# Ledger of designs, part 160: VH-VL binders against q9nrl2r1430to1533

Target 1, 104 residues: q9nrl2r1430to1533
Amino acid sequence: GGVHELSAFEQLVVELVRHDDSWPFLKLVSKIQVPDYYDIIKKPIALNIIREKVNKCEYKLASEFIDDIELMFSNCFEYNPRNTSEAKAGTRLQAFFHIQAQKL
Key: E = the ipSAE of ESMFold2; O = the ipSAE of OpenDDE; V2 = 0.75 times the mean of E and O plus 0.25 times the DockQ between their complexes.

## First folded at step 10 (VH-VL)

Design u5k (framework fv_ustekinumab)
Fold by ESMFold2-Fast, scan of step 10:
Structure u5k (fold): chain C 104 residues (1-104), chain A 122 residues (1-122), chain B 107 residues (1-107)
Amino acid sequence: as target 1 above (104 residues)
Amino acid sequence: EVQLVQSGAEVKKPGESLKISCKGSGYSFTRYWLGWVRQMPGKGLDWIGIIYPGRSYTRYSPSFQGQVTMSVDKSITTAYLQWNSLKASDTAMYYCARGHYITSFGEYFDYWGQGTLVTVSS
Amino acid sequence: DIQMTQSPSSLSASVGDRVTITCRASQGISSYLAWYQQKPEKAPKSLIYAASYLQSGVPSRFSGSGSGTDFTLTISSLQPEDFATYYCQQYDSYPYTFGQGTKLEIK
């Protein structure tokens, strides 16, 4: 319940942000840096948005939090070919997330 | 396998026009920035500019603005660097390089062409 | 424009040595820094991006560190193929700028 769950989500987001492979996920993809990103990705998300939602108590279930993190990784793999540094970082960070999410 | 293959060496006289090429393969050409870098004989690396092939958006270094034109032909996955009137001071090795997009940080150059040597002399 | 200054301009070292090359930005660039290796008459090769991430296929003896204005490239145990010129590059702000290069020579 509630307070403990929000504390757990905040702690996990902080651990993801601090992870060496978080760099592709820290902020929303810039349309200036990646001009065609929003033509391909229809539900953009990033760790700063997820952390904002945690802080505003917008996640009512652990599954909602997990779904947003998984959407972030899904977007990464949809846009970025398998052999890119972004996709490799996403693969490693997603594996780390899956291990940590077992605590939820 | 990502490859950038550049056109061969050029020997020109001052005032002549020139267009050199850089052909990309092994990746989605329209999803990565492509940059140009000059290296004068015995000197370091100078950033010329960067072009996004999917939209033909360009960013030039102020020192190269108006001196050169970057363009692309998406149908043959090729980028171009063009001079309307060469100067002796344009003598250099010219590299193209893929601007590896970094979702949250910007672009660094992860793969480089072999270079095109341009010699301008009278 | 952001100015990138490398130190030293040249360095002599022996195989097996630990070598460190420094790069300083004239203003804060967060972690938007890459390192390149260039051998004589060859194109530059990407080594490090985002200050500390190793490019795929680059030997683990290469490492990068730093953030803000001060950055280092370290080669933990120098190999014969590592004698080259090394360049840092900031990609925080346009125009992108390179350091002047550090030439690593055999002692």
Scores: ipSAE 0.006, ipTM 0.608, lowest interface PAE 11.1, mean pLDDT 87

Design u5l (framework fv_ustekinumab)
Fold by ESMFold2-Fast, scan of step 10:
Structure u5l (fold): chain C 104 residues (1-104), chain A 122 residues (1-122), chain B 107 residues (1-107)
Amino acid sequence: as target 1 above (104 residues)
Amino acid sequence: EVQLVQSGAEVKKPGESLKISCKGSGYSFTRYWLGWVRQMPGKGLDWIGIIYPGRSYTRYSPSFQGQVTMSVDKSITTAYLQWNSLKASDTAMYYCARLQYFGHSSYPLDYWGQGTLVTVSS
Amino acid sequence: DIQMTQSPSSLSASVGDRVTITCRASQGISSYLAWYQQKPEKAPKSLIYAASYLQSGVPSRFSGSGSGTDFTLTISSLQPEDFATYYCQQYDSYPYTFGQGTKLEIK
């Protein structure tokens, strides 16, 4: 996408990273440490990977960026039961994301 | 309700072997990492290591590697901490505690056992 | 290993006081910081995870803040049952190291 869109993606990722509810999403887990995670989750992703893709200009459309963020939340809710701290953080961060993404 | 119940207090002599237990209930035992923590008399908390019951994967703190063995028996939802040869310096309270879901990142302890006091007398 | 240093090592306070305890990591740990409360002869109780999130059943007078290397636990209005030793723990890098503890005593 355009320079305007790339700046918007970086701003949004920075806001997500600094949000109190970002802790479950900051980085990928090792498959060695959590082997059953990768049995369940087919496309693991985290904010550090998404930020790297933004920096490398790999998102050509806003929809591609949004899809990766939504995949991250989808993975959270698929792996973690709704009453866990991770799922609760994911729910709040996703709501925050949806509000901010309307401005993209 | 989530509960971790540990075995009773032990009094041992140096050189003896010991195996203490931590029984989980009220949750899916095989899906959560379990941690072990040592607290020497009048001291703070020391991290021993973690075990994943679903696969019996273990990771020890460097200071405890080779000093103790962590294991599980999934059929009775029980984890164990074992010494082949106790030393007086092993005298401490030993806690087991569950780590919160570990899918995105490492997570802290949420539920704790009541502790097992191990006394090794000279 | 990441070293966790708590300040002060001990603190005297009265019921109703606002109490703050600090924890410093030797390296950046983002928000991967937990707080635990331990009463004499009892197992620790988990209070806070991810620097600022309360564990279920923890009274709202407890709050956590901070990110990176400097973290604070605050008790807004101290109650008799809050006199205990408080520990911070980082869980960013293995091994997950604890601070030395802060003992909160009656004035």
Scores: ipSAE 0.005, ipTM 0.623, lowest interface PAE 10.3, mean pLDDT 87

Design u5m (framework fv_ustekinumab)
Fold by ESMFold2-Fast, scan of step 10:
Structure u5m (fold): chain C 104 residues (1-104), chain A 122 residues (1-122), chain B 107 residues (1-107)
Amino acid sequence: as target 1 above (104 residues)
Amino acid sequence: EVQLVQSGAEVKKPGESLKISCKGSGYSFTRYWLGWVRQMPGKGLDWIGIIYPGRSYTRYSPSFQGQVTMSVDKSITTAYLQWNSLKASDTAMYYCARHSWGLYTQDYFDYWGQGTLVTVSS
Amino acid sequence: DIQMTQSPSSLSASVGDRVTITCRASQGISSYLAWYQQKPEKAPKSLIYAASYLQSGVPSRFSGSGSGTDFTLTISSLQPEDFATYYCQQYDSYPYTFGQGTKLEIK
């Protein structure tokens, strides 16, 4: 673990943020825009929160980092029907993440 | 185990088309980006671009955009670099290399093909 | 584009020597730098990534250091198989760019 793993997490988060399909995941879903989201999704998370956790050295194991990213995708697929732009973006970004995560 | 095997040397005239290949084996071909690098005779290395075989997403160096085309055939785990009309200035060694998108603790190009020499002369 | 400049362009050394090759980026690239070794008529081989991490299978006499704009590759005790051309490469931003190469020759 340690400093070198944190550097890898930061780089991976930056690559996810820069990906064309990151738009549904950049920030927490707005309760004003999507009022039923928090009735359905009990553990909300987004890339800005994950980035903060990386910067604060809160991930001690690669598995903890991966779990938070996978939670983000799981939330997307739970809330959004398969044929939505959000679900399609999530599918493509998750595939990209799985390739990058093999390096962790 | 991981291998990238490139097609043999080519001798062409200006204006001719050419397609060279790079066959991957020993790893999940569709899950790793693949890059192309040019080395002109007696010169250094120039990055051409990268392709993601799983979706055929490409990113080209601005110097090579429109000059070459990268493609893949997933069924035979093979990537291609193609010219529609060769120029004498295309004379070079061309390498394919397995690439990651710059993760900190990973090599940029961890496995390289042996190279394909392309000679274009009148 | 980020320009990568290596120094020296060539050097001559003897087996057992400590050799240092430098690489300078025209702007900050953090630690997104790799080093490659290329022997005559062969493909490049990965040596070092993220400025200082040794590729699996590479002898411990090779080491890398630096961050930002100035980077070094050191061979602590040169062996006969180390005579080759060495390239640095930045992967901080597109397009990825290589240094011009440093040719290490036997004295």
Scores: ipSAE 0.000, ipTM 0.552, lowest interface PAE 17.5, mean pLDDT 85

Design u5n (framework fv_ustekinumab)
Fold by ESMFold2-Fast, scan of step 10:
Structure u5n (fold): chain C 104 residues (1-104), chain A 122 residues (1-122), chain B 107 residues (1-107)
Amino acid sequence: as target 1 above (104 residues)
Amino acid sequence: EVQLVQSGAEVKKPGESLKISCKGSGYSFTRYWLGWVRQMPGKGLDWIGIIYPGRSYTRYSPSFQGQVTMSVDKSITTAYLQWNSLKASDTAMYYCARTYLFHGSEPYFDYWGQGTLVTVSS
Amino acid sequence: DIQMTQSPSSLSASVGDRVTITCRASQGISSYLAWYQQKPEKAPKSLIYAASYLQSGVPSRFSGSGSGTDFTLTISSLQPEDFATYYCQQYDSYPYTFGQGTKLEIK
């Protein structure tokens, strides 16, 4: 059929959002829902913020994009103990990301 | 294993104060919100509110705001529901239940205490 | 507050029957809906969350469906241990309100 082209970063973000394990990462953590999150996590980030930065062409290097995604996973593992559903989802999604990021 | 153990049944008179407890074990107490639910005899479930043990942040149902106080003692992994002055209409089974409130989570009640029966009569 | 209305309030059924009970929210709640089972003199037990996901250990004869305002709990082949009161609960917005309950009784 038709031609539909997305930037490499946009396409990867879309794939991450679609992944079953993306639920902890879709939007910024609410300080009302999790009051101690921002006491622990000093540089919060989420897929919706990363996608907005992609759309505004704020990533000049692939390494900058990768660094923001890795920060998102690092925050997850810093806040959430290894045995939590969030940490397990983060581990699986990070592995998926590493495979997809080989294309960048 | 995850357990919520509630204090025993109480029989009180109107005007008396009361504090019932819910002790959590087998999980990270401060990572989960703890909720309270009332069930009047022969009736359904009424959501009272939830408390976040890590910060003692509370969210009450408007129907219970000012009528009860939720609190926690993190050192003994225990949550409390307290009345300063009981009424006959407070007669009910009170359940505590655990919920997980994190971004993207499903904050339903996954584990419940056995309940504390509170009877208030003259 | 979001009001949750269950239908019917009570239902009589026989072992082996397919049973459906419904829950309606007064406003859209997406899929933020849980179902609980309560047996006489017992604490409620979680059955379903996010409208359709089974809690670990819950038999596959239980299923949930729906989104927005209309939700259904189905028991495909009723067993003796399934006679209980069932409650829906929305957790879209505070307060996390329950339906009034549907009592499932033996016919």
Scores: ipSAE 0.005, ipTM 0.609, lowest interface PAE 10.4, mean pLDDT 88

Design u5o (framework fv_ustekinumab)
Fold by ESMFold2-Fast, scan of step 10:
Structure u5o (fold): chain C 104 residues (1-104), chain A 122 residues (1-122), chain B 107 residues (1-107)
Amino acid sequence: as target 1 above (104 residues)
Amino acid sequence: EVQLVQSGAEVKKPGESLKISCKGSGYSFTRYWLGWVRQMPGKGLDWIGIIYPGRSYTRYSPSFQGQVTMSVDKSITTAYLQWNSLKASDTAMYYCARVHYPSFLGTYFDYWGQGTLVTVSS
Amino acid sequence: DIQMTQSPSSLSASVGDRVTITCRASQGISSYLAWYQQKPEKAPKSLIYAASYLQSGVPSRFSGSGSGTDFTLTISSLQPEDFATYYCQQYDSYPYTFGQGTKLEIK
């Protein structure tokens, strides 16, 4: 608990950010580049927002942290057809996350 | 709750056109991919394709590309599978099924329609 | 396309038996595998997703395991209502592919 929980969340987010497949998830999808994204995705999120929440100690339970990461992947698969580069990156990064999350 | 209700059984002759339906209810229809699966009499499951109703984007199994057309009518939350010219080899049970998004651990078919039996004979 | 192969194609078992069905993918699919149950004259029913997670409402005697290319479905104590055909399906890459099915019959 406490300090060790925060360190674990930060370590996991850093590992996700450094992963080769993180590129679709580093920041929020641009409304200018993808205008229909926000018509479809009602709860947008990205790794920069999750990392900020970790740094500000906004996650009180590991389940809240995991829920935000899974929302990010869920949004990816909802918006992007499965043969896209975004969906393929999301599939690989989510699998990596599931392995790392077992350590939480 | 989530339901997929399919149209009734069809008996057709080779060369005829056909359009069968799958009506979704109890969820946001435009935000979930919907798939079609064929099961020939006494055989296993054979995936036809999926459609995303919000964009009408389709992905067909290579073996069904050009053989059938998937479409949707968002105003009545209904998906369609259509043949321009039926063959006797199209005789099968056809299921629609919802692809689960969002999912904690990925995506799969979570809810299935009851099936539409299509019989093509002379 | 990813080929899914189930074994055995059929098996006979008695009520109370432990039954194991296997599914093999022609390439790695991580844990993106689902199991479905189909009773005669009925639509398939979702049992397991992500290789090991039980669908809500499915009895705990059903369990799944595996990752990568080799997967198993286990029924720990077979009940009369479990006699059915079981299918695995990968959803890692498009097109989605099913195994040929395993028919579980009364011994």
Scores: ipSAE 0.000, ipTM 0.545, lowest interface PAE 15.0, mean pLDDT 85

Design u5p (framework fv_ustekinumab)
Fold by ESMFold2-Fast, scan of step 10:
Structure u5p (fold): chain C 104 residues (1-104), chain A 122 residues (1-122), chain B 107 residues (1-107)
Amino acid sequence: as target 1 above (104 residues)
Amino acid sequence: EVQLVQSGAEVKKPGESLKISCKGSGYSFTRYWLGWVRQMPGKGLDWIGIIYPGRSYTRYSPSFQGQVTMSVDKSITTAYLQWNSLKASDTAMYYCARQGFYHTSLEYFDYWGQGTLVTVSS
Amino acid sequence: DIQMTQSPSSLSASVGDRVTITCRASQGISSYLAWYQQKPEKAPKSLIYAASYLQSGVPSRFSGSGSGTDFTLTISSLQPEDFATYYCQQYDSYPYTFGQGTKLEIK
């Protein structure tokens, strides 16, 4: 059953998590499996971290929330070549986010 | 500094298998993609594919998909190009080259190996 | 696949000449084009990336221009060591494709 009292930020994060193209973004990239990721990406972030920040009321402004989501996409496009499944998923999910973010 | 050192020339017969190598040094091997390029005698450059050493992700040109296999051994900073069954049409110089990551300007081949000449004849 | 067409296929020029080589993509590639120099019996060397940026260590007499579908490599004041074949390459879309090459012969 749906919870009617969810915050706007949590509702948007839940929609992103449920989107078919969220798979590259659900959790932080593993340092063991991709050690060079953290040489290139200096501010790693993922949807599970953003959701935790929402639940702890760490975003005071919509702009702070949007900045973290955009950082997540920026990291994806910096690390992954354009024609990868990760980059294509990121492009579609980012477009979806931009539409939903207009409600914030 | 940055170097890509390829294995020596090979002379093979049709139907034989072959694995050639490209050893990277002077940079973080897993930070860059590695590409393979073929140059047939007297001809231009043909892109074979690229591999990401950190995860062994591969992208092949459709013309080479299923004809060759790219792989890496991160412990010795070495990439490989392999044929299960060589053909006379595989006779060419094969270059490995380093490529930058997803970035507006850096997805080109900035450093090249010296090449491995492969000759396939009966 | 994106087809890359270079012109001319070959040209002869004298030391001190201004030389231009062109490269045309069959569809738009923005600025995702590189130029390589290959001397006889040697591996290619990177000259230019993102259509107009000089690779570190490449002499300033080399320059690149263009965007979209039409690109140019220019060598001002040609030198004897510039005898080589020049290749363009698009890296906008997989599969990456090279032009057929332009052979520069010094008179």
Scores: ipSAE 0.000, ipTM 0.573, lowest interface PAE 13.8, mean pLDDT 86

Design w1 (framework fv_nezutatug)
Fold by ESMFold2-Fast, scan of step 10:
Structure w1 (fold): chain C 104 residues (1-104), chain A 122 residues (1-122), chain B 107 residues (1-107)
Amino acid sequence: as target 1 above (104 residues)
Amino acid sequence: QVQLQESGPGLVKPSQTLSLTCTVSGSSIDSGYSWHWIRQHPGKGLEWIGSIYYSGRTDYNPSLKSLVTISADTSKNQFSLKLSSVTAADTAVYYCARGPYRSDWHYYMDVWGQGTTVTVSS
Amino acid sequence: DIQMTQSPSSVSASVGDRVTITCKASQSISSYVAWYQQKPGKAPEPLIYSASYLYSGVPSRFSGSGSGTDFTLTISSLQPEDFATYYCQQANSFPLTFGQGTKLEIK
């Protein structure tokens, strides 16, 4: 762990942000653009929030970091029907995450 | 590291209710994951029983739906299975497992408990 | 319910062999298949999800392929620790269903 583990979380978040399918996950969903989102999703999260938590050393275990990433994907799939561009992007990005997470 | 551990009575009499608990460490049961019960009959394959989600939603195997209740206790980081009116056919190793959460997502179990043996006998 | 049928039910092999195990779904499930390895007295361990993606920590000698109704798990060069029972699982619809298992035994 320690500094090596935190650097690994930062590198993985950067890889996720740079991925072509990250667009639904970069920032919290806008309440103005999608007003019913927060009626359905009770634990919103996005890559910018996860990155802030990494930078502030809030993840003490790899499992806590992984839990937040998986929550982000779960929210996407709960809100967005399977045939949407959001759900398809989420499916591909999650598969990429699972491959990259082998380094953790 | 995420770990799941089953606990239960080992021996249950026919017609009684089987109660099992899964204790989760290294991950919160109120995170985005789904939490599942699966059983394995002696010398046989695996049977999915049901799941509970961070939202409180449950899904049950239709063959067991009237007999099964799954609940969660977030303060203890545990989820539990109650199977009513058991018979000798319910003799099995019972596993708890973690999967992802979404209503349209495909459920793959990435972490499993070690299993607990339940015998239904008079 | 979607029925998952594995073939063969058992296979005997030697270290270094290429082993293939097949799984057939009773209806189309796209690529939504997982594979698990179970050693005697232990819980199943995940190997593959969505037909072809390896779980973290799974050796690259394991690979999966297929779509629709026909799926294959391949071990390219069998190692001593690979002798186990293997299960496929469909993840397309509820209830989730598993194949009946393929026992991989030392020859």
Scores: ipSAE 0.000, ipTM 0.594, lowest interface PAE 12.0, mean pLDDT 86

Design w10 (framework fv_nezutatug; at its last look DockQ between E and O 0.11; V2 from the best seeds 0.00; counts 0 for: pae E 16.8 > 2, placed apart)
Fold by ESMFold2, look of step 11:
Structure w10 (fold): chain C 104 residues (1-104), chain A 122 residues (1-122), chain B 107 residues (1-107)
Amino acid sequence: as target 1 above (104 residues)
Amino acid sequence: QVQLQESGPGLVKPSQTLSLTCTVSGGSIDRGYSWHWIRQHPGKGLEWIGSIYYSGRTDYNPSLKSLVTISADTSKNQFSLKLSSVTAADTAVYYCARGPYRSDWHYYMDVWGQGTTVTVSS
Amino acid sequence: DIQMTQSPSSVSASVGDRVTITCKASQSISSYVAWYQQKPGKAPEPLIYSASYLYSGVPSRFSGSGSGTDFTLTISSLQPEDFATYYCQQANSFPLTFGQGTKLEIK
């Protein structure tokens, strides 16, 4: 990550956060509200964590940033059945991400 | 903890149908994971045969085209492989494996059975 | 089909050595690579998914890197229990395909 890549990562994650379908991904899933989530999902991640990693310059390559975003969606689809509101939101947000990621 | 165990005949005659069953314990096959068959030829690498999902969708390696059927029996917590018209080239260790929960994109095998050796010989 | 080619086919190394194993995809697969360890007479065991993420319980001496077509598995300080055959696997598209394996032998 150079200065241009870090600015692009920040802008992309802000666009994801502002998207209407971001609600399942803003913060880590609550273990109290979803007790079995962390038995199934081995590498939990959320937009607030990704945004913090961008702000701390923790991504060395664009592929590392993209992998965390794709991990976030993969976790959603791994945990949630396809007909759930969470999985449908994930599908739409991922499609939006793929369009925006072409700018990288 | 989820465990997978293969079962079936160790010796199959050419032109017969190879039938293997994977029994899942410590978890349910209808909880949204993907379920895979993979084989390892003697002294060689691994070959993905196909998969079945909780939805009933199947995907097969095109190299095996109409020879493969993968099915599930949720009442027995099992999924099965049938490979028709076998030849000596089908001699391998056969593994069942679990893929990620309800993922359509990227299938990494996080739980494997112990493997069962199948020899195709007259 | 995406071909995965591993290098070297085998390597002999001593305890404490840093060992690298490479895997090359015949076309870009982003970061969608897994690595497996297989000990003699046993099933493969997962080490790494998505190029660089360790499964729970995998020792931190294992690491993965790469994107696109070139991927590396590294063992930073080889231990006696690390002798095994290592496989990469692409998860970018069907059919899922594996490298031919790299056998790591302890001198």
Scores: ipSAE 0.000, ipTM 0.558, lowest interface PAE 16.8, mean pLDDT 87
Fold by ESMFold2-Fast, scan of step 10:
Structure w10 (fold): chain C 104 residues (1-104), chain A 122 residues (1-122), chain B 107 residues (1-107)
Amino acid sequence: as target 1 above (104 residues)
Amino acid sequence: QVQLQESGPGLVKPSQTLSLTCTVSGGSIDRGYSWHWIRQHPGKGLEWIGSIYYSGRTDYNPSLKSLVTISADTSKNQFSLKLSSVTAADTAVYYCARGPYRSDWHYYMDVWGQGTTVTVSS
Amino acid sequence: DIQMTQSPSSVSASVGDRVTITCKASQSISSYVAWYQQKPGKAPEPLIYSASYLYSGVPSRFSGSGSGTDFTLTISSLQPEDFATYYCQQANSFPLTFGQGTKLEIK
């Protein structure tokens, strides 16, 4: 179901963006503010990029969409120590995503 | 659907290097996941050997650190285990696995290979 | 290293029974525990992560609970396919460690 799946992806991305814990994930990490980020993270991604891919109908399967969201969280946990505000926000947002993704 | 398959020789002689490869299909190893080797000795529980992340970072069980190397070949979508100077104690079923989902992202294994039996004998 | 101790080592049960397996960590691991099911000759199958979250496709009769050092896996109404060995795993720190396993056997 292409149309129904596209609507589901869009709804979920909007819910993620609106979540209080989305702040580390809204846009790509700034190289100016975090110079070593791109030395460590080789596959950067953020919610604005994922949303653009949804809008362009680039996700043909739910698994492709889920993989990009999981890459976003994995990058967060790779770069940020577990006790940081970023990692804690990522933990809560990922749990929210996992519950919502069961509907996909 | 992501699938993992172990391959390598089933018989290794004492003092040689055990080499195993995990082939990943249905997903790419250059994505933000961790990739693990776990073994199970006959009639015993599970022992974590080590992991490699898509960035190339590795973590090894301290009990095996001087003996183990894990590497990845993204062009073949494979990651591999080398265990040097094997003894009869290294006889086990070897599994590869993917670590995804939660905030301690290295630490849960949600997709497992079927396992490959390795016997160390002369 | 964090030691994971499972109790009991084996349990005998009948179809329809409620079964409880416990796992104790040698130090606090918050909620960072996973549970796996392993049938003879097969790879472990993931059941639960972060103490209480079910993996997709896992039957709702499985549930997990606990925090800190004490964790529980519960099967609310045992089915024939549930006879297997169950393992807990701590996900708090390296090296990752597993419990010794609990064998669930038919009475």
Scores: ipSAE 0.007, ipTM 0.630, lowest interface PAE 9.7, mean pLDDT 86
Fold by OpenDDE, look of step 11:
Structure w10 (fold): chain C 104 residues (1-104), chain A 122 residues (1-122), chain B 107 residues (1-107)
Amino acid sequence: as target 1 above (104 residues)
Amino acid sequence: QVQLQESGPGLVKPSQTLSLTCTVSGGSIDRGYSWHWIRQHPGKGLEWIGSIYYSGRTDYNPSLKSLVTISADTSKNQFSLKLSSVTAADTAVYYCARGPYRSDWHYYMDVWGQGTTVTVSS
Amino acid sequence: DIQMTQSPSSVSASVGDRVTITCKASQSISSYVAWYQQKPGKAPEPLIYSASYLYSGVPSRFSGSGSGTDFTLTISSLQPEDFATYYCQQANSFPLTFGQGTKLEIK
């Protein structure tokens, strides 16, 4: 814990959050708005949760961080049909992530 | 850091079932991604067999679908291939691989196992 | 099924040469093409995804281009470790299919 320099993980999360296509991923899906979401998605995750884990230094390896991000995208693609705005946004954001993740 | 390792019998008799397991280390199979089986007949190119996703859903090559079953065991962090009624044509190096989960279902394989040779012979 | 046809099937070249391998799809597959390198007795290694993006760790002498049906893998200046068999793969639709391979040999 404590104050530390901005890590590569922190920087990437900031970039993902600031991306125009981050809106489906900023927070966990509302059970009220999407009643069946948690019947389908068993490991929910979002950028705010990932950011918190980064801040708490819970990621010891880049692979762990990447896995959570990929889980986030996988959940989106598992629940949302390919032609939805969420899936389209996810596709673009994932492509961006894949490029940026190679710098880790 | 994720690694994949194929295991199973290297010799299978005709008409029997080929069974292989891919053990994943350095990552969990239930943390997203897509997981694939690919084979390569001696001196030949690569053939996609099928895939399983972290949700448990599967896709198979239509040419092998009736004979192929892919499953996953999250408790062991493994996914497996079963190919029934094998013939000499099923002799090949079998690879398991990982790829990202894509919304457009366009899959690339970014991590491969070292492969395991399976020979079908009486 | 989408057929991927590589050309040439084999090519001989020298260190320092510029090498170009082509892959033609039987139908348009947008930019959903990957390239792999395989050395004898080893598993394929990923080089390029989405036609033109290099995987991490891949030398910059490798490049990919193309869209629709015609795709190219280029090695700008061949190095000794580049002699291997290369495969293209379409990721546009199931079943996923690979080219027949191009064996790059020492001249």
Scores: ipSAE 0.496, ipTM 0.879, lowest interface PAE 1.2, mean pLDDT 93
ESMFold2 (binder alone), look of step 11: mean pLDDT 92; pTM 0.947

